# VH-VL binders against o04291r164to392: the designs that were tried, part 34

Target 1, 229 residues: o04291r164to392
Amino acid sequence: DANNPAGLLSIAEEALAEFLSKATGTAVDWVQMIGMKPGPDSIGIVAISRNCSGIAARACGLVSLEPMKVAEILKDRPSWLRDCRSVDTLSVIPAGNGGTIELIYTQMYAPTTLAAARDFWTLRYSTCLEDGSYVVCERSLTSATGGPTGPPSSNFVRAEMKPSGFLIRPCDGGGSILHIVDHVDLDAWSVPEVMRPLYESSKILAQKMTVAALRHVRQIAQETSGEVQ
Below, E stands for the ipSAE of ESMFold2; O stands for the ipSAE of OpenDDE; V2 stands for 0.75 times the mean of E and O plus 0.25 times the DockQ between their complexes.

## First folded at step 14 (VH-VL; framework fv_regdanvimab)

Design P04 (at its last look DockQ between E and O 0.45; V2 from the best seeds 0.00; counts 0 for: pae E 5.1 > 2)
Fold by OpenDDE, look of step 14:
Structure P04 (fold): chain C 229 residues (1-229), chain A 121 residues (1-121), chain B 110 residues (1-110)
Amino acid sequence: as target 1 above (229 residues)
Amino acid sequence: QITLKESGPTLVKPTQTLTLTCSFSGFSLSYPGMGVGWIRQPPGKALEWLALIDWDDDKYYSTSLKTRLTISKDTSKNQVVLTMTNMDPVDTATYYCARIYSDYMDWFDPWGQGTTVTVSS
Amino acid sequence: ELVLTQPPSVSAAPGQKVTISCSGSSSNIGKNYVSWYQQLPGTAPKLLIYDNNKRPSGIPDRFSGSKSGTSATLGITGLQTGDEADYYCGTWDYSLDAVVFGGGTELTVL
């Protein structure tokens, strides 16, 4: 049974482990993104991947919102991700350990008219860690990973989301420390050579997705608090 | 085939402004990840990075020379221009432009042949 | 002024191996990848090694690079007379927000 909760949980746990190893570890070779310096006026610490499959970016920053609110905001990708066309949650499954598993179909806009838009079929796992952190991790479901088959689409190229997500740690005194990891394989080889840089740049990923997420959350936080930065 | 070529005056008077143009082919600054940097080398001295500009129009300058340097690109012409003000004899050097992978800014390839600029009264 | 430190000169006989060190800091080599350049007399620099240890097309496997901590090393085996050149290491310095080069090393083949 492709929808076996135990099987899905296993996939979720693997995704979580890998995500955490990226978010706070060195499972990916991270280098600080040029031009993104930490400081009081900085959005946070941004790094991009080198020598990994696909492209990846991570960011870490402070947000003056509670973890659950941050999670709610970031789960709504269409609200902050410009290139996100749609997000469809096809299934919601209790993980049995207090976590939630969602099967999600995501459609993206193409960055160029010369290539087909990408879509994703992913498992999203939301859970609380023992230390009080809240994690939302996500990865593509494939024949290799197991799980149900995603919806077919003739108008999209299926891209792969490697374990990605956000780790939200509560801070003493309020707010959260937010770690974001985006790791995708957009199948650049299927794109005309002249356009491949659009699909192979970790900087672009960082700018359009990772940093965008962080900025959006911070913006919401500011609006909520009435603070002008 | 990627090529870069530096052009501009080879003789500049002290206090004057140097304007160098890097014309390149085989790549475009419209493509993500691409950048062009300027490096100079005084006679018998080490390489000194001056500035770079990438496809996203991000500009970086040597800290010591930042106030004197301006870099710009014309993507349509495949040109990058470097302006250096208040030239001094100490600025006599061979000036190179080179392509850089702008995501990481850690290597230049290929290099132009360089143009020698002498600052003298 | 120089952020990366190289020995000013190294020498060896043909066929021997030499190493050129490049010492940096946590703000440059410690955080980013190192590149090496060969500059033959009277010519423009040429990329020799990138990403610490990768060779561009056309660079023979006699040339190797490595990185450890805040230092990098260029290795040249089977020295040839044609290897006489200046060698520079380079990388990005995050503190300075700038590309930085070493002072260069003059390699003489005895």
Scores: ipSAE 0.810, ipTM 0.909, lowest interface PAE 0.8, mean pLDDT 94
Fold by ESMFold2, look of step 14:
Structure P04 (fold): chain C 229 residues (1-229), chain A 121 residues (1-121), chain B 110 residues (1-110)
Amino acid sequence: as target 1 above (229 residues)
Amino acid sequence: QITLKESGPTLVKPTQTLTLTCSFSGFSLSYPGMGVGWIRQPPGKALEWLALIDWDDDKYYSTSLKTRLTISKDTSKNQVVLTMTNMDPVDTATYYCARIYSDYMDWFDPWGQGTTVTVSS
Amino acid sequence: ELVLTQPPSVSAAPGQKVTISCSGSSSNIGKNYVSWYQQLPGTAPKLLIYDNNKRPSGIPDRFSGSKSGTSATLGITGLQTGDEADYYCGTWDYSLDAVVFGGGTELTVL
């Protein structure tokens, strides 16, 4: 039931490198998302992709929780991702010194009755970087990547998650700087033209996933700050 | 084929309120992805953006004219309405409506034919 | 004055090439993509270039666009008498939260 762990680690490390180049660099042509006003409740900086494969969104914000707590919250996708129907962790593999590889099957609700709901078969890699940052990155497993075949997608369209995830840096004085990248290909061409923006808009992706995740963590941080422990 | 058409009065007196309607076909604001903007052009002068509204009812206005402008939509009629208060002869212009994409509000396609509004002096 | 600055006019003979500049700032062209519009006499503007250098369907490859820093350029080759028009650049300005257009450039084919 366990496949080649060295091959899975290779996939995981490639996903990590690509994720970091998006999160902290210009691997995606990022533009600032319109409609995010500064203010006392500003969650942070939000950007969306222009002219990339698939659609992508990025956010960066401060949260008053330690990195491990942030990671714990964000790994529990049903708690913050409204359209997430289920997350099933089929395999957990130690990746050596402190890292963990998970093989995950995720089902999503459809935003329209005109197209089938999407599902994902992914590798999720959690590790601590040399600078003390904690990362959780994730990407689809496909025939091109290698790795084990996922569950059949009965009644779902198998979508692709490109290297995505969370980079969580500890702050001096407590708390974390949270970087989020969501990068997906939802197979927009398989839906009627009038509904395609639900599946190919980076702004909608940001609103439904990237911003939602950041808001959720910040809300928990505010509630936790009100409790001493 | 996507088309837009502006309608409203062609002659307005100073201090009156101008109400323009953009009627469009070939797309809808009941579904995600698009919006409608208003642009004017005084005779012999450059284009000036006025306002826009997207499918999600987010609204944006020219900073210098914001206090005089209101934009709204009637999704069931495929219409967007612009009102501009306290009209002045300098507001004499051709007024266009045009489709914009909600993700990136930096280009318009297509445009209506325009309607010329004269504010009497 | 104007947020985006264009030369007021440009002229050239049929078959020649012209370029039209659009100068902005870090709050608009420096952060964002540029569009270009052609306005033939007596008509509404027509989208010519979007995303700095992309052409909508039906726009010939004689029209090209580029961006560098806070400036953008429209190029037109193989000039034809039908190209006589006003040309405008446009983009979003993040400081103003507004769409901004250049002052326009009148192209004359002599």
Scores: ipSAE 0.561, ipTM 0.809, lowest interface PAE 2.0, mean pLDDT 90
ESMFold2 (binder alone), look of step 14: mean pLDDT 92; pTM 0.944
ESMFold2, look of step 15: ipSAE 0.138; ipTM 0.648
ESMFold2 (binder alone), look of step 15: mean pLDDT 92; pTM 0.945
OpenDDE, look of step 15: ipSAE 0.621; ipTM 0.853

Design P05 (at its last look DockQ between E and O 0.59; V2 from the best seeds 0.00; counts 0 for: pae E 4.7 > 2)
Fold by OpenDDE, look of step 14:
Structure P05 (fold): chain C 229 residues (1-229), chain A 121 residues (1-121), chain B 110 residues (1-110)
Amino acid sequence: as target 1 above (229 residues)
Amino acid sequence: QITLKESGPTLVKPTQTLTLTCSFSGFSLSYPGMGVGWIRQPPGKALEWLALIDWDDDKYYSTSLKTRLTISKDTSKNQVVLTMTNMDPVDTATYYCARIYNDYIDWFDPWGQGTTVTVSS
Amino acid sequence: ELVLTQPPSVSAAPGQKVTISCSGSSSNIGNNYVSWYQQLPGTAPKLLIYDNNKRPSGIPDRFSGSKSGTSATLGITGLQTGDEADYYCGTWDYSLDAVVFGGGTELTVL
């Protein structure tokens, strides 16, 4: 059974472990993004990877919102991710450990008219950690990982999401520390050579996705608090 | 074939502003990851980075010279312009422009042949 | 001000191996990739090594690069007279938000 909860949980737990190793560890070789220095005027620390499969970026920043609110905001990708066309949750499965597993189909806009748009078939796992942190991690489901087969689409090229997501740690006094990891393989080889840089740049990924997410959450936080920066 | 060529005055008076143009071919600053940097080398001295600009119009300057430097690009002309104000004899050097792949930062390749600028009264 | 430190000069006989060190800090070599440039007398610098240990097309395998901690090393085996040049290491410094070069090393072939 492709929808076996135990099997899906196993995939979810693996994704979680790998994600955490990226978010706060060195499972990926992270290099601080050029021009993105931490400071009072900085949105946070942004880093990218040069020696991983696909492209990867991570960010860490403070947000004056509760973890669950941050999670709700970030789960709504179409609201902040410009290139996100649609997100469809096909299944919601209780993990049995207090977490939730979602099977999600995501469609993206193509960054160029010269290439097919990418889509994703992913498992998203949301759970609370023992330390009170809230985690939302996501990875593609493939024949190698197991799980159900995603919807076919002739109009899209199926891209791969490596374990990605966000870790939200509550802060003393309010707010959260937000860790974001985006790790994707957009199959750049299927794109005309002249356009491959759009698909092979971790910097672009950081700017369009990772930093965009962080900025959006911070913006919402500011609006909520009435603070103008 | 990627080529870069520096152009501008070879003689500048003290306190004047130096304007150098880097004309390049074989690549475009419309392509993500592409950038152009300026590096100078006083006679018999080491390389000194001045500034760089990338496809996203991000600009970076040497900290010590930041107040004197302005870098800009004209993508349509495949040109990058560097302006340096308040020139001094100490600024006498060969000035190079070079292509960079500014995704992760890292290297200059290829380099222009350089243009020698002398600051003298 | 030089952020990366290189020996001012190195020398060896033809056919021998030489190494050129580049010493930095955690804000530069420690957290970024190092490039090496060869500058023949009277010419513009040429990329020799990038990403610590990768060679551009046309660079012979006699040239090698390595990085450990906050230091990088350029290795040249089978030294040739044509290798006589100045060599510079370079990388990005995140604390300075700038490209930094070493002071250069003059290689003399004896």
Scores: ipSAE 0.475, ipTM 0.786, lowest interface PAE 1.6, mean pLDDT 93
Fold by ESMFold2, look of step 14:
Structure P05 (fold): chain C 229 residues (1-229), chain A 121 residues (1-121), chain B 110 residues (1-110)
Amino acid sequence: as target 1 above (229 residues)
Amino acid sequence: QITLKESGPTLVKPTQTLTLTCSFSGFSLSYPGMGVGWIRQPPGKALEWLALIDWDDDKYYSTSLKTRLTISKDTSKNQVVLTMTNMDPVDTATYYCARIYNDYIDWFDPWGQGTTVTVSS
Amino acid sequence: ELVLTQPPSVSAAPGQKVTISCSGSSSNIGNNYVSWYQQLPGTAPKLLIYDNNKRPSGIPDRFSGSKSGTSATLGITGLQTGDEADYYCGTWDYSLDAVVFGGGTELTVL
């Protein structure tokens, strides 16, 4: 009974609603990120959380690729997320509404030898909205959410991904508007106090994950146009 | 316990360059999310922010004074140095260094005790 | 014209309540958090409030902060003679790319 399609769809739709409220709304108290490099490498609008559960980052930018291509690139997480050690898709379930539900186990490299590496057990939901936008959202499965129990994490600290993902809106004349939300709880209290900022900094999250994703897609768009710098 | 202490000359002549050192303990600029800022206060007047530097070497300067200011750090010595060129009597003030906290550079805790610099011939 | 505007002085009797305002704009208070500092005579400033309404350890809960729109307010209840000080608000201004402080408010306990 670990794989109940109706129950998993319910979790997926709740995650989608929460993700959208963060991506386009005020569910997180967003503040403009300070300390981004200015100039020709500017990729768009980046915000970070302040005073929320866990840490969060949001980015919005224009990408000269069609929404399906952007989604394809970003779903291949190891190709752009430097700290991603492995991704194992344990289950793929078609949703009744034409979307797809994936059950995913992800292992990350640790940024320091003083703390154990993190892993994630997540549900990822991909679907197309009525306005032609494509959404890929993801959240951890826990005893509180329901759903099947994930692999044991003997040598990892199980981290929590709160509803996160990508909203990809088509533009007239081609290209996309990409909204990214990353929202995680890395269990910062399990590390030595001097290293704790590394696990509870929304700025570091933005730099390593949210901005990295947007930069990767924009780099591919430049390479596709034959205008690589 | 986190402490900061300002050091440098207490008397400077007009046109000279002021060099101030902030020596601190209880934290390091090798720690993510840490930084040090400089604030001054002329006698009987309000606080005026001058500059700051954070752990990843991003630097910010007061808009009106940026052509006169340079900030740098020596992480191995737990020091931050501020230089201010072309000193003028209106620059007479108490100069403070203070730690910035976490990812945000808009609040300071704790502050050093301050060092008073007089610019006079 | 200060970026952040505070009243130059306020006063109240011991045991009473006082509020100190800090007015800014959308480039600072409207889109960022506000901090407040107490400066006792002859001493360095001390952080009283961060993130609009949070108190550092050791600051009693009779000090409070709030923010509405482009304005912030420091509240002090149960006034004591030891509260006589200058009070400053501060935040980041995204248009100037700089930290900005208010002009300060001198609190007198009568």
Scores: ipSAE 0.211, ipTM 0.691, lowest interface PAE 4.7, mean pLDDT 88
ESMFold2 (binder alone), look of step 14: mean pLDDT 92; pTM 0.942

Design P06 (at its last look DockQ between E and O 0.72; V2 from the best seeds 0.00; counts 0 for: pae E 3.0 > 2)
Fold by OpenDDE, look of step 14:
Structure P06 (fold): chain C 229 residues (1-229), chain A 121 residues (1-121), chain B 110 residues (1-110)
Amino acid sequence: as target 1 above (229 residues)
Amino acid sequence: QITLKESGPTLVKPTQTLTLTCSFSGFSLSYPGMGVGWIRQPPGKALEWLALIDWDDDKYYSTSLKTRLTISKDTSKNQVVLTMTNMDPVDTATYYCARIYSDYIDWFDPWGQGTTVTVSS
Amino acid sequence: ELVLTQPPSVSAAPGQKVTISCSGSSSNIGKNYVSWYQQLPGTAPKLLIYDNNKRPSGIPDRFSGSKSGTSATLGITGLQTGDEADYYCGTWDYSLDALVFGGGTELTVL
């Protein structure tokens, strides 16, 4: 049974472990992104991957919102991710450990008219850690990982989401520390050579997705608090 | 084949502004990830990075020379222009432009042949 | 003031191995990848090593790079007379928010 909860949980736990190793560890060779200066006006610490499969970016920043609110905001990708066309949750499964597993189909806009748009078939796992942190991690489901087969689409190229997500740690005094990891393989080889840099740039990923997420959350936080920066 | 070539005045008077142009071929600043940087080398001295500009029009300058430097690109002409104000004899050097990959900005390849600029009254 | 420190000169006989060190800090070599450049007399610099230890096309395997902590090393084996040049290390410094080069090392083949 492709929808076997135990099997899906196993996939989810693996995704979680790998994600955490990226978010706070060195499972990916992270290099601080150039031009993102730390300081009072800084959005946070942004790093991009070197010498990994696909492209990856991570960011860490403070947000004056509670973890669950941050999670709700970030789960709504179409609201902050410009290139996100649609997100469909096909299944919601209780993980049995207090977590939730979602099977999600995501469609993206193509960054260029010269290439087919990418879509994703992913498992998203949301759970609370022992330390009170809230984690939402996501990875593509493939024949190799197991799980159900995603919807077919002739108009899209199926891209791969490697373990990605966000770790939200509550802060003393309010707010959260937010760690975001985006790690994708957009199948750049299927794109015309002149456009491949759009699909192979961790910087672009950081700007369009990772930093965008962080900015969006911070913006909402500011709006909520009435603070103008 | 990627090539870069520096052009501009070879003699500048003190306090004047130096304008150098880097003309390149084999790549375009319309391509994501591409960038062009300027490096100078005084006679018998070490390399000194001055500035760089990338495809996304992000600009970076040497901290010590930032107030004197302006870099710009003309993508349609495959040119990058560097302007340096208030030139001084100490600024006498060979000036190079070079291609960079702008995601990481940790290496230049290839380099132009360089143009020697002398600042003298 | 140079941010990256190199020995001013090194020398060895043909066929021997030489190493050139590049000492930095946690704000540069400690955080980013190092590149090396060869500058033959009267010529423009040429990329020799990038990403700490990768060789561009056309660079022989006699040239090698390594990085450890806040220092990088260029290795040249089978030294040839044609290797006489100035060698520079370079990387991004996050504290200065600038690309920095070493002071250069003059390699003489005895």
Scores: ipSAE 0.788, ipTM 0.897, lowest interface PAE 0.9, mean pLDDT 94
Fold by ESMFold2, look of step 14:
Structure P06 (fold): chain C 229 residues (1-229), chain A 121 residues (1-121), chain B 110 residues (1-110)
Amino acid sequence: as target 1 above (229 residues)
Amino acid sequence: QITLKESGPTLVKPTQTLTLTCSFSGFSLSYPGMGVGWIRQPPGKALEWLALIDWDDDKYYSTSLKTRLTISKDTSKNQVVLTMTNMDPVDTATYYCARIYSDYIDWFDPWGQGTTVTVSS
Amino acid sequence: ELVLTQPPSVSAAPGQKVTISCSGSSSNIGKNYVSWYQQLPGTAPKLLIYDNNKRPSGIPDRFSGSKSGTSATLGITGLQTGDEADYYCGTWDYSLDALVFGGGTELTVL
């Protein structure tokens, strides 16, 4: 039974553990992205993977917004991810520990007419950690993970999201430290060689998704901090 | 088959500006993922990195030479151009261009054959 | 002093093994991957090793690389007279925001 909440929670907790080991640990062999300039105008610290399955990027930065507000913004992928065509939440399941499990179907625009657009069938798990951090992590549901079968992917290539997401830690005095991990396999071998870097470059992934997300919440934070309530 | 070839003057006078062109085939900077860099080697001495340019027009320069270097690309011609001002006899070297993969800008493969530039005293 | 330090020369007989060291710092080798290049006499350099220990296609497995702390090592086993060349390490230095090469090591096969 694919609707078993205990089975989905098990998948969610494993995704959370794997995500945390990437976000703050060494589960992925991270290398600092060259050309990221620290300073007052810098977005933060960005790293990419050079030696992992698929492609991966990580970012860490300060945001002058409360953790829940950051999570709210980032869960709305179409608002910040330019190539996101649609996000459909098909199921929302309470986790029984105060967290929430969502089953999500996402369609992306293709960056080229030479290859089919990608889609994703994922489990997204939102929860609060004991230290007050808020986490939103996500991973694909496949035959290997278990869980329900997603919508058919006519005219799309089903891509895989490996445990990814946001770790949002509150700061003393307000604001948050935001950690972002994007780790995906976009099925680059199904793409003509000339376009393949769009699907297998961790630097391009960072620029299009990871940095874009961090930049978006920081911009909202700046505009919000100037407003008188 | 990826190939690169350096071209430009083989003899310049002190204080002149050197312009070198890297012409390449087998890859393009009109698509993501590639870049071109320049490295020189004085006779009997070590390799010295000069500059590189990526497909997305990110540019990086040697710390000690950055005030003398300019790198640019012409994607439609498959060319990258290096300009070095105020040449001096110590700049006598073989100049190489080489392809770099964008995620791996810390190494080069393949290299051109090199062009030797002599700066007279 | 050079950012990356290599011995000026090494030598060994055909069939033997040599190692070539490359010593750097926490701002380069300590935080980044290392590449190695072979330069045969009168030719352009050729990539031997990238990402510390990976070989491009066409490089035999008797060439190997490793990294520990702020140092990297190129290993060559089964030496052949055709291996006589200069060998360079290279990496990115995050403090200088620049790519750096070692001074080179001249390998002589006796």
Scores: ipSAE 0.445, ipTM 0.762, lowest interface PAE 3.0, mean pLDDT 88
ESMFold2 (binder alone), look of step 14: mean pLDDT 91; pTM 0.935

